# Designs tried in a protein design chat: VH-VL binders against Prolyl 3-hydroxylase 1 (P3H1). Part 3

Target 1, 115 residues: Prolyl 3-hydroxylase 1 (P3H1), of Gallus gallus (Chicken) (q6jhu8r557to671)
Amino acid sequence: SHLVCRTAIDEKQEGRSDNSHEVHVDNCILNAEALVCVKEPPAYTFRDYSAILYLNGDFEGGAFYFTELDAKTQTAEVQPQCGRAVGFSSGSENPHGVKAVTKGQRCAIALWFTL
Short names: E, the ipSAE of ESMFold2; O, the ipSAE of ESMFold2 at other seeds; V2, 0.75 times the mean of E and O plus 0.25 times the DockQ between their complexes.

## First folded at step 1 (VH-VL)

Design K2 (framework fv_cosibelimab)
Fold by ESMFold2-Fast, scan of step 1:
Structure K2 (fold): chain C 115 residues (1-115), chain A 119 residues (1-119), chain B 112 residues (1-112)
Amino acid sequence: as target 1 above (115 residues)
Amino acid sequence: EVQLVQSGAEVKKPGSSVKVSCKASGGTFSSYAISWVRQAPGQGLEWMGVIIPIFGTANYAQKFQGRVTITADESTSTAYMELSSLRSEDTAVYYCARGRYSSGWFDPWGQGTLVTVSS
Amino acid sequence: NFMLTQPHSVSESPGKTVTISCTRSSGSIASNYVQWYQQRPGSAPTTVIYEDNQRPSGVPDRFSGSIDSSSNSASLTISGLKTEDEADYYCQSYDSSNRYVVFGGGTKLTVL
C-alpha cells in the first residue's frame, strides 16, 4: 500500500497548477500520442486492480479523474469523500490523474491487487 | 461525540521524566492525528508534536526534538507524551487535541494535565 | 516553518465590534486552513472558528472569520461584544507538508 498526501503548498512548490498527478495507467507505460499502453518497466505490470481510499474530504481540489487513452478527454470525475474508496482495473481501460489540491491536504491510501 | 480524557496532575523533580496519557472515547481513533500542546503559566499555546496513530508516525517541534516522545496504542485508543530531562521551565498545563489531517483543526481538546517541576 | 503574529491585546466596550488579526510570515495564508480558539481562565481552549470561516454548533453568529491574501492575514471579528467574550484568542494553522502546527502568540481581549 502507498500513502499519498498532497497539499496546496506541495503543488505550488512543484509548479503544478492543473494536476497533482499527471494522467497515467497503473500497470503499463501510456503513450498518449500513439494511443497505446505498453507493459514494460518501470511500470508494475503485475497490478490487476487498483483502489484509492480517501482518509479525509475537508480539502479543496484534488479530484480523481479518468480519461481516454489520449490523456485529454475526461470520461469521469470522482469527488473525494472521507472513507470513500474508488476501485478500477489497473490496465489501459482506466487512464487517470488527480487534479491539483488548491487548499488544505488530500491524504489517500493507494492499494493494488493481483488476481 | 469524541472525548479526550487525560491523566492527573504530576509533581516532578528536575532531571526526571513525565509521561502523560490521553484516552479517546467514541469515534475512530485512527482517523485523526493527535497533537500535544503545552501552556506555561501566563503564556501562550506551544505545539510540541503530533502522532498519526494509523501509521505510527510522529513529528515534533524543533524545540522539543530529543526530549519528547509521542506514542499511541490503538487497542486502547490512548496517546502518550513523554517529556524527559525536566526543568522548572517545563512547568505547564499539557493538552492533547485531536486534529483533522487536512486542516489541523483541533477538536476536541483534553482537559489538560498540570505538570509541576520543582526542586 | 512560518510564524503567525497576533496583537498582544485588544479592548473594546460592550456592544461594539473588535477584529483580531493573524499574519503569516512566509508562504500564503490561503494555502492552509486557519482556526481560532477561545480560552477563558482555568479552561482548555474551545473552537470559535474552524477552517477559515466556519462556526461550530453553539457559537453565536457574532463570531466570524475571514482571510485576506493581500495582507497575508486571517481575521477574527466579534460583533455585539459581551462581557463573556473576554478571553484569550489564538489563531492556528497547519503546515501540512511538514506536519507542523503553528499557533499565533495569542490576543487578550478585554471588554470594559
Scores: ipSAE 0.006, ipTM 0.620, lowest interface PAE 11.3, mean pLDDT 84

Design K3 (framework fv_cosibelimab)
Fold by ESMFold2-Fast, scan of step 1:
Structure K3 (fold): chain C 115 residues (1-115), chain A 122 residues (1-122), chain B 112 residues (1-112)
Amino acid sequence: as target 1 above (115 residues)
Amino acid sequence: EVQLVQSGAEVKKPGSSVKVSCKASGGTFSSYAISWVRQAPGQGLEWMGVIIPILGTANYAQKFQGRVTITADESTSTAYMELSSLRSEDTAVYYCARVPYYYDSSGYFDYWGQGTLVTVSS
Amino acid sequence: NFMLTQPHSVSESPGKTVTISCTRSSGSIASNYVQWYQQRPGSAPTTVIYEDNQRPSGVPDRFSGSIDSSSNSASLTISGLKTEDEADYYCQSYDSSNHNWVFGGGTKLTVL
């Protein structure tokens, strides 16, 4: 299992643009300036499907979000909720990141599947 | 006790590539990201890129995009930085540094390797 | 993207206080945490301040960090200066727009 916890950086993170996880793609290397994602190491190119399972909901911020290949244009956002899972294909159609946690601690398990 | 141990000094010819290793001990390897930073003789610190082993993802500074590849092997708790198409201006000490991304982490570089001198000369 | 600018060198006598600045060229210095690293000759850097003003275990209280929004800068202050403080000091922050860590140019501190 891949347990990842992010703790709020006191109240300084409120209104900040720091991401808990930078925008990336799970099975290729994203070049946001060139608008391309290349399947090569160090990416785990064998991943077909990704999921994140939230283990708690008693925190603020830490939203999971998707972008265009430019890693800037947000296309969707998922609010954290204890027991909620976010599933998505691991490829270039789903660049994603996690916004800063502004209060408390966010813990989630990341899971990857090969079809 | 946390320790990052890097591979030894290298002398390379222009146009070749170099691959530097960084072996982590003490602590859970998968709970950390590993960044690479270089320092040319008498110059400052320059960030090159980072790998998040648990996610298998890497991100690179624009200056090195296309020439640098950072990888990790969780089974040996080792990160690698490979720089290709070497030029004389790539002569520098290369450092790995640990970036925590769990619990009380703000993403600061908490432990550094000892550095690897790479000399590029004809 | 932005740059972090530091003075090239500062000098001060033992027992005195020195302050090293780190100025952000665009965007607010307060938008991202600032770290400070100490590098003695022939050695790898070590962290003396993280998250603007926090000290790692083992770093003496003489080291402190601060943020000044009016000058868009961070500062490292070392009081009760000792010969062992002689080193290069680097500030660092994170650029959310390109997802890069950015280092300042470094400041050589001489204690004489």
Scores: ipSAE 0.000, ipTM 0.544, lowest interface PAE 13.7, mean pLDDT 81

Design K5 (framework fv_cosibelimab)
Fold by ESMFold2-Fast, scan of step 1:
Structure K5 (fold): chain C 115 residues (1-115), chain A 121 residues (1-121), chain B 112 residues (1-112)
Amino acid sequence: as target 1 above (115 residues)
Amino acid sequence: EVQLVQSGAEVKKPGSSVKVSCKASGGTFSSYAISWVRQAPGQGLEWMGVIIPIFGKANYAQKFQGRVTITADESTSTAYMELSSLRSEDTAVYYCAREGRYFDWSPFDYWGQGTLVTVSS
Amino acid sequence: NFMLTQPHSVSESPGKTVTISCTRSSGSIASNYVQWYQQRPGSAPTTVIYEDNQRPSGVPDRFSGSIDSSSNSASLTISGLKTEDEADYYCQSYDSSTPYVVFGGGTKLTVL
């Protein structure tokens, strides 16, 4: 389990467009230019499923999002909610990132499972 | 491609409980959120709660908190909604509905056929 | 918490265009995606628009969705009305501050 809290740095950061966590894949090394994801160290290749559990909803920004293998084409976005869990396979079908928190603090637990 | 099949109509007495099932087929069950929505005769849609089966975590609308329990059995690809302390005002069609792909807070992409629950003496 | 308000009913002749509004009582309508569901008599709802303006496969292009921040509302527009469009229409959004799904009150569309 891994507790992650992201806070808006200050009110001057409320308009930030950079991500709290850059696009990646949980069990392989993503090469977005080549459109491939390679299962090799240092990736944790044994992970089968990933989950994020939101511990609060009283913040702005911090959206979890999925992309195609190009790490650019957004395919889905998760609206944060207290008590919401987001589950997904850890492989190349689910590249994902987290957008900047623009106000308040976002806390979530990240979990990984082996089937 | 995906089908949600619900259990049959129920007639219940006031004060009893009802448990409605929703069996998913044709798609991945565990990784999609399943919501329960009811509709009283001549009324609109009312959201009751949601479960993500892989985590067993359910969240409920405030109005139903303490009276509704939503569960899922991954081995049978079936979600359940149990409503207790039934009143005549609970007479409604109860729907299960799946939320999107990719586990996002997405639109409902598939709906069950509905289960009529009638509460009468 | 917020409410989504729709007109109770709208009616129009075949071949014409109707627009159904969905107004958010507090907070911006643009802060969360809006979906639209069609429910024909005796049937379960089906999605006609998702994520403000997207159409599911199989939904005709005469159905469209839009967001108007100035009126704090979403709209469903149906052009070239057909008798088969007669149904109840519901808008739906999410309250990001709570684990809640919010539905509009529904609009009965009559095609005369």
Scores: ipSAE 0.006, ipTM 0.544, lowest interface PAE 12.7, mean pLDDT 79

Design K6 (framework fv_cosibelimab)
Fold by ESMFold2-Fast, scan of step 1:
Structure K6 (fold): chain C 115 residues (1-115), chain A 121 residues (1-121), chain B 112 residues (1-112)
Amino acid sequence: as target 1 above (115 residues)
Amino acid sequence: EVQLVQSGAEVKKPGSSVKVSCKASGGTFSSYAISWVRQAPGQGLEWMGVIIPMSGTANYAQKFQGRVTITADESTSTAYMELSSLRSEDTAVYYCARGKLYGSGSYFDYWGQGTLVTVSS
Amino acid sequence: NFMLTQPHSVSESPGKTVTISCTRSSGSIASNYVQWYQQRPGSAPTTVIYEDNQRPSGVPDRFSGSIDSSSNSASLTISGLKTEDEADYYCQSYDSSNHNWVFGGGTKLTVL
């Protein structure tokens, strides 16, 4: 598991306004140009399922979103809410990223499971 | 109602270890973080570390890194704090406290009654 | 990493108003919420103010909190001071960079 906290101050210091995390896949290396995801290091290829648990709701921005393999076509978006969990398979069917936090601090736990 | 109940007082020898428990009742154990805070006689509150029971993720104050281990058992709604290589300076009342999971708005809404640990020869 | 500095002690007579400060050594006091805890001898702390200025149910409205960015400080104000307010008071904030909670050194309030 991995605890991640991002603040609007941190995002602004990094010059980020679009995304807190770039689009990626949790268990393979995404090649958006080739529309393929390759299971090789440094990816944790043994991950089967992923979950994100939001630990607070006193912030703005920070939405979780899914895309097609092109890493550009957004297919879904989840608004953060304290205690909300988002579960999904770790493979190439769920490329995802996180939008920038625009106010306050976003804290979430990332969890990964192996079958 | 929510209540945190800690194990009883301990007297330990220098060089030994102590493990204090904190049992939570009421509310959802996994929805909250449990911190450990100590207070030496006549001194202020000192944060030692925290655990998020749902994930088993723990973080420790730099001063205690390598000597403290915080664990949780979700099936019994109990958090544990183990402090090793005890010195006389570790004599203190040890508190567990519940907070929202990490974040700027996470305050300690409930506290255990405290456990006195005395380290002497 | 930052420290929170409080005066060691403060005294005032019953019925008066007292203010206890909590100054952050680096970074803005407004970057993270500030909480205030009350501790009587032999007892565990209890929360009197959370998230800068909020009161838990059961805490009298005589207790209030505020933030002053110009002095980089938080303040706990107790009006209509009563003898039962005599206690140690601790401020607390969160260090988001290190994922640590930080306590102030504590202030002993004596009601004369």
Scores: ipSAE 0.006, ipTM 0.582, lowest interface PAE 12.7, mean pLDDT 81

Design K7 (framework fv_cosibelimab)
Fold by ESMFold2-Fast, scan of step 1:
Structure K7 (fold): chain C 115 residues (1-115), chain A 120 residues (1-120), chain B 112 residues (1-112)
Amino acid sequence: as target 1 above (115 residues)
Amino acid sequence: EVQLVQSGAEVKKPGSSVKVSCKASGGTFSRYAISWVRQAPGQGLEWMGVIIPIFGTANYAQKFQGRVTITADESTSTAYMELSSLRSEDTAVYYCARDRVGATTAFDIWGQGTLVTVSS
Amino acid sequence: NFMLTQPHSVSESPGKTVTISCTRSSGSIASNYVQWYQQRPGSAPTTVIYEDNQRPSGVPDRFSGSIDSSSNSASLTISGLKTEDEADYYCQSYDSSNLGVVFGGGTKLTVL
């Protein structure tokens, strides 16, 4: 498990990215140009399921989103809500990123399971 | 050996709702995903949605959005699928299936199926 | 968003080899894993192939799976056909655009 907090100030100072966390896959290395995800180090290939639990709702932005393997075509978006949990397979079917926090601070617990 | 055991057949009126259960027998499914798949008479398999019981998080097929709710009770290792506003077209065998973990959505264990008949 | 297309039926005699195709209508077949399920009349489906080409314990090596990117198709091949292989066979993949599972229409295999 891992506590992750991001602020609007941190986002702005890290090069004005549109994303708090760039699109990735939790258990393999995503090559968006080749449309493949390779299970090799430094990825944690042993992860089977991922989950994120939002600890607060006093912020704006920070939406969790899924894409195609191209890391560009958005397929779904989850708005953060205090106490909301999002679970998904850690594999190549769920490339995901987090949009920038635009106001306040976002804190969430990220969990990874091996079955 | 783990088996998924489903509740018995149901006969429902149009406009009502049905809630089908799926219990892990001989083990637990707490750290697995459980999907629901239906099959109308003489037709193919149709995915309805999935739940990851450890967080109660569910995703649904677009066709069933607003009508289906999938839940899980970890204490009894039982998943539920509730389908509302039933129509005659909802007559089908409903299966629960355990998702094989990893980078795939692969079903390794299937329930025996529950026949739901919707008629007036 | 995409469809998986299978032949509605195939027929072959005992001892022969049959191949069932599963063609993806858009996007690469290799973008997501393909599984294959066998369903006999009155029974729940069972898995014969997972992750494109893997066999579950207890499934005979007569069953094999493959992916052909040039035809954008997955195939289930059953060699040494036996009468107990008569069943409906379904391919299945994952649709990242809709975060959902997609099944092929199913193929009825008759062994005569």
Scores: ipSAE 0.011, ipTM 0.581, lowest interface PAE 9.0, mean pLDDT 81

Design K8 (framework fv_cosibelimab)
Fold by ESMFold2-Fast, scan of step 1:
Structure K8 (fold): chain C 115 residues (1-115), chain A 122 residues (1-122), chain B 112 residues (1-112)
Amino acid sequence: as target 1 above (115 residues)
Amino acid sequence: EVQLVQSGAEVKKPGSSVKVSCKASGGTFSSYAISWVRQAPGQGLEWMGVIIPSFGTANYAQKFQGRVTITADESTSTAYMELSSLRSEDTAVYYCARAKGYSYGPYYFDYWGQGTLVTVSS
Amino acid sequence: NFMLTQPHSVSESPGKTVTISCTRSSGSIASNYVQWYQQRPGSAPTTVIYEDNQRPSGVPDRFSGSIDSSSNSASLTISGLKTEDEADYYCQSYDSSNHNWVFGGGTKLTVL
């Protein structure tokens, strides 16, 4: 498990339209241009399921989102809420990212499970 | 505390090969990736390759493909990097580094070995 | 393949703020996370920033990272400069298309 805290993005990052660097797959290396996800190092190939638990809600921005393999087409979005847990498979069916935190600090615990 | 301890300095002749070891202690060895990064005197860092010991899966930078081999022995918690067909340009400090994800992304280096100086001279 | 370009050296006085840039030659800087490593002479590197702007435990809050899409670069900012901050700094990102870790050329920080 991992405690992850992300701090507010400053003015230099305001207005950026491309957050694809935050879009990834938990158990393979995503190549969004080729629409493939390759299971090899440095990816954690042994992960089967992922979960994130939000530890606070006193920040702005920081929404969790899912995309197609192109890392551009958003398919779903989850608003963080203190005590909320999100579970999903770690594979190429769930590319995901986190939108910029615009105020405060977002903290969450990330967990991964192996079958 | 996690510690990576590398084998000692080596002096090699051109055309020979060198095998550097990296022994992990104080943490989980097999579930993390081990990378090798070199640094020639007065130069920057250059990534050579990576292995995930638990799967025995390795990948290499294109520049070193065909003359670098990275292996791991889980029973001794030791990773190895072997570089063949040595040239004077291979004179460098060779580092092993543990790569673990701090989040949902690719591995990042969190612990480094002390480095092994390999000198290639005639 | 892309390259990461850093200035060869920067210098500043104690107590002031310095910024080191890392510019990506092709593709968006925002496409992959950027890390920053500190290396003192005779020592192995240590991580001061990971995933663009996160600090490892034990790294002072004087260190911060940011991304600027308009210049296609990442920046490491060190405020309240101290003599112990004098070191070489390397940025690093991952090239997903070519499965390579890419390092910048390094920046020598002098604190005078």
Scores: ipSAE 0.013, ipTM 0.611, lowest interface PAE 8.2, mean pLDDT 81

Design K9 (framework fv_cosibelimab; at its last look DockQ between E and O 0.04; V2 from the best seeds 0.00; counts 0 for: pae E 12.6 > 2, placed apart)
Fold by ESMFold2 at other seeds, look of step 2:
Structure K9 (fold): chain C 115 residues (1-115), chain A 123 residues (1-123), chain B 112 residues (1-112)
Amino acid sequence: as target 1 above (115 residues)
Amino acid sequence: EVQLVQSGAEVKKPGSSVKVSCKASGGTFSSYAISWVRQAPGQGLEWMGVIIPIYGTANYAQKFQGRVTITADESTSTAYMELSSLRSEDTAVYYCARGPKYDFWSGYPFDYWGQGTLVTVSS
Amino acid sequence: NFMLTQPHSVSESPGKTVTISCTRSSGSIASNYVQWYQQRPGSAPTTVIYEDNQRPSGVPDRFSGSIDSSSNSASLTISGLKTEDEADYYCQSYDSSNHAVVFGGGTKLTVL
């Protein structure tokens, strides 16, 4: 498990992504241009299931979202809320990211499981 | 308590190879990423590559691709780094390092370091 | 690949405050957490800040880390400087596009 907190970014560098966490896959290295996810280090390839438990909801932004392998086509979004959990398989079927936190601080516990 | 204990200092000739070992104790070995980082005299830290022992394959920094081989032996909880075609610029202290099981969002921290292995390349 | 740029050296008197910068050359400094390591001569590095601003157990609260989006940089701030703080300091992050760990060039802190 891992506690993750990110605080709002009031100013941003020109041209950079406005994500608190860039789109990735938990057990492989995503190559969005080639539409493939390769199981190799430094990815923690032994992860089978992932979960995120939100510890607070008093912030703006910070939406958790899923994409296709292209890391661009959004397929689902989960708005954070205190006590809300998001569970998903760790593989290439679930590329995901976190949009920028625009006010306040987002805190969550990340959990990974192996079989 | 996790400990990383490296093999002793080595003196090598240019053109030869060196293989440094890193034995882990006090915790699980196979599921943690082990990186190799070197530091030439008077210089900064330079990441060389990484292995997750249970996965069995390694990833290498571009600068060392083709000269470095990183392996692991789960039965002895030992990681190895072999650097070939040695030259004087490879004189450095070589460290193994390990971090918690975090994904890329954590920035890939290292919380345990070996004591370092001095490799001297001289004629 | 991005680079992390640090000043080569900084110095300050005991009891004062110093800030060591770590500027990311491309992409956002906020995309991946930044770590800071202290290295005394003859020793392996040790972590003084991880995940931008977290202190490991045993690291005093006079060590702090921060992120500045406008300058695309991380900073290590050491207040109440002590002579034992004299060391080399490295920032570190991860380049997810190239799957590589990146260290800054290092900063020698001298406490006069």
Scores: ipSAE 0.011, ipTM 0.653, lowest interface PAE 9.1, mean pLDDT 82
Fold by ESMFold2-Fast, scan of step 1:
Structure K9 (fold): chain C 115 residues (1-115), chain A 123 residues (1-123), chain B 112 residues (1-112)
Amino acid sequence: as target 1 above (115 residues)
Amino acid sequence: EVQLVQSGAEVKKPGSSVKVSCKASGGTFSSYAISWVRQAPGQGLEWMGVIIPIYGTANYAQKFQGRVTITADESTSTAYMELSSLRSEDTAVYYCARGPKYDFWSGYPFDYWGQGTLVTVSS
Amino acid sequence: NFMLTQPHSVSESPGKTVTISCTRSSGSIASNYVQWYQQRPGSAPTTVIYEDNQRPSGVPDRFSGSIDSSSNSASLTISGLKTEDEADYYCQSYDSSNHAVVFGGGTKLTVL
């Protein structure tokens, strides 16, 4: 497991497009232009399932989101909530990122499972 | 207190590969992104890609996709950039630079740079 | 894909003020933070401005950054020019759509 805390950059982030964590896939290297995800270093190719557990909810922004392989077309968004867990396969079906934290601090535990 | 130290200059033949190292000291290697940026003689800065070692993620500039591979060895606090199928146009100084903590990019500058590695691709 | 366009060179006398522009070709300049780097001959770049207008420790207050949405540009302003300010200056931003760092072409500042 891994504890990650992200703090808002500043109050002037309204309207900004900078992300807290850019779109990626957990077990391969995403080539968004080619629409392919290659299992090669530095990826942890043995990951099968991923989960994130939110430890607090007293912040703004920081939404977890999924995209198509183009890393541009958003397919889903999960709003953070204290005690909320989101689980998904680590493979190319779930490219994902984290939007900017615009106020406060976001803390979550990231978990990865192998079979 | 934080320093990035790169491997020495290389002279390569067209069609070969080069692998440049970047050793970090004085900070927490696994917590930061490391980017590679090159500069051809008399030209500007060109971003090649980034690695976030702790997450095992890398993003590459489209121009270099398929030719560049960035890796890291957390046990030695060293990042590597390997560029294959070298051409004369790849002659440049290659820099590693430390990016934002945990994030790929969130408005944080490249706060520490390596000294640069000259790679010459001769005919 | 966007480009950041800078003038190739600017010149000014010691004690004067110079401004270097950085214009974004598509999308709003205000959508992503802009950083500015100084590179002296034979050296790696160093940061002089980050997050549009912030100065790192050790950078004199003669250096300032600003954003102008009407011209879709960022600007680096150096007042009270000194000979040691002579260098190449690069702006840099981030392309969220393409997940890529973008550098401007660089501006050579000559202090005569």
Scores: ipSAE 0.220, ipTM 0.782, lowest interface PAE 4.3, mean pLDDT 84
Fold by ESMFold2, look of step 2:
Structure K9 (fold): chain C 115 residues (1-115), chain A 123 residues (1-123), chain B 112 residues (1-112)
Amino acid sequence: as target 1 above (115 residues)
Amino acid sequence: EVQLVQSGAEVKKPGSSVKVSCKASGGTFSSYAISWVRQAPGQGLEWMGVIIPIYGTANYAQKFQGRVTITADESTSTAYMELSSLRSEDTAVYYCARGPKYDFWSGYPFDYWGQGTLVTVSS
Amino acid sequence: NFMLTQPHSVSESPGKTVTISCTRSSGSIASNYVQWYQQRPGSAPTTVIYEDNQRPSGVPDRFSGSIDSSSNSASLTISGLKTEDEADYYCQSYDSSNHAVVFGGGTKLTVL
């Protein structure tokens, strides 16, 4: 587990289309073209469950979202909010990313569990 | 494979400026953090600042605020660091280094480094 | 802002194990990931440990990293020491409050 704080760059990014964090899977290497996720280094293959606990919500942008294995088809979205937690299995069923953080600083605790 | 190739060594007079380039190849450029780190002769590593090219805005270490400008050109996959008002204490090897995609996670693991550019400031 | 303090030098014989410490002066070492870099003379640094304890592709498993909250420090451990491991080693973390990368002062590893 880690307490992490990240900032957007110094100014607001109007028209931002790219993600703040690329779609990935927590315990395997996602190959979106082949629609597979391969458990090998450097992936953290021993993670079974993941959680994010958001410590603040006073920033702009930064929606958390899930996709299919194609890393494109969005299946769910969660807006960060102070005290909100997102728990999910770490495997290939939960590819996820973060939309651009356009202003402010995002702080969260990342947790990983091994069963 | 990913490579960072920097411009050649420079000899500069005190009071002038220097602009060092860092061309990325073999991978994506715009979404990765590019930091500049210098190392004076016989000394340790000193971080100067960072840019994520797709965002277009840089952050600078306090020590260099006002003297350093970091930019990126997405069309040429090249980052630049310009240091002005040069002094003899600025004699160092200047590195560019690639950090993480977007600044979502907690640190700057620099996975690729340029070869370094020696800047010598003397009269 | 905080400092990362490393021993100036360490030495050990081939085949043995060495540990290099990296102590954070204020705030918790666990607040941000710690990276470790190897730098041979005349060369750019290369990453040997990232995110506290992970190895990049191509780094042998005899390199390991750890965090000790009680001493507020990170450690790089090199087992089965080889003469090729002789280099300077730097730890690195991030100062969220000042938006700055922080390097340790470096440790010269000598393999006798």
Scores: ipSAE 0.000, ipTM 0.579, lowest interface PAE 12.6, mean pLDDT 81
ESMFold2 (binder alone), look of step 2: mean pLDDT 91; pTM 0.928

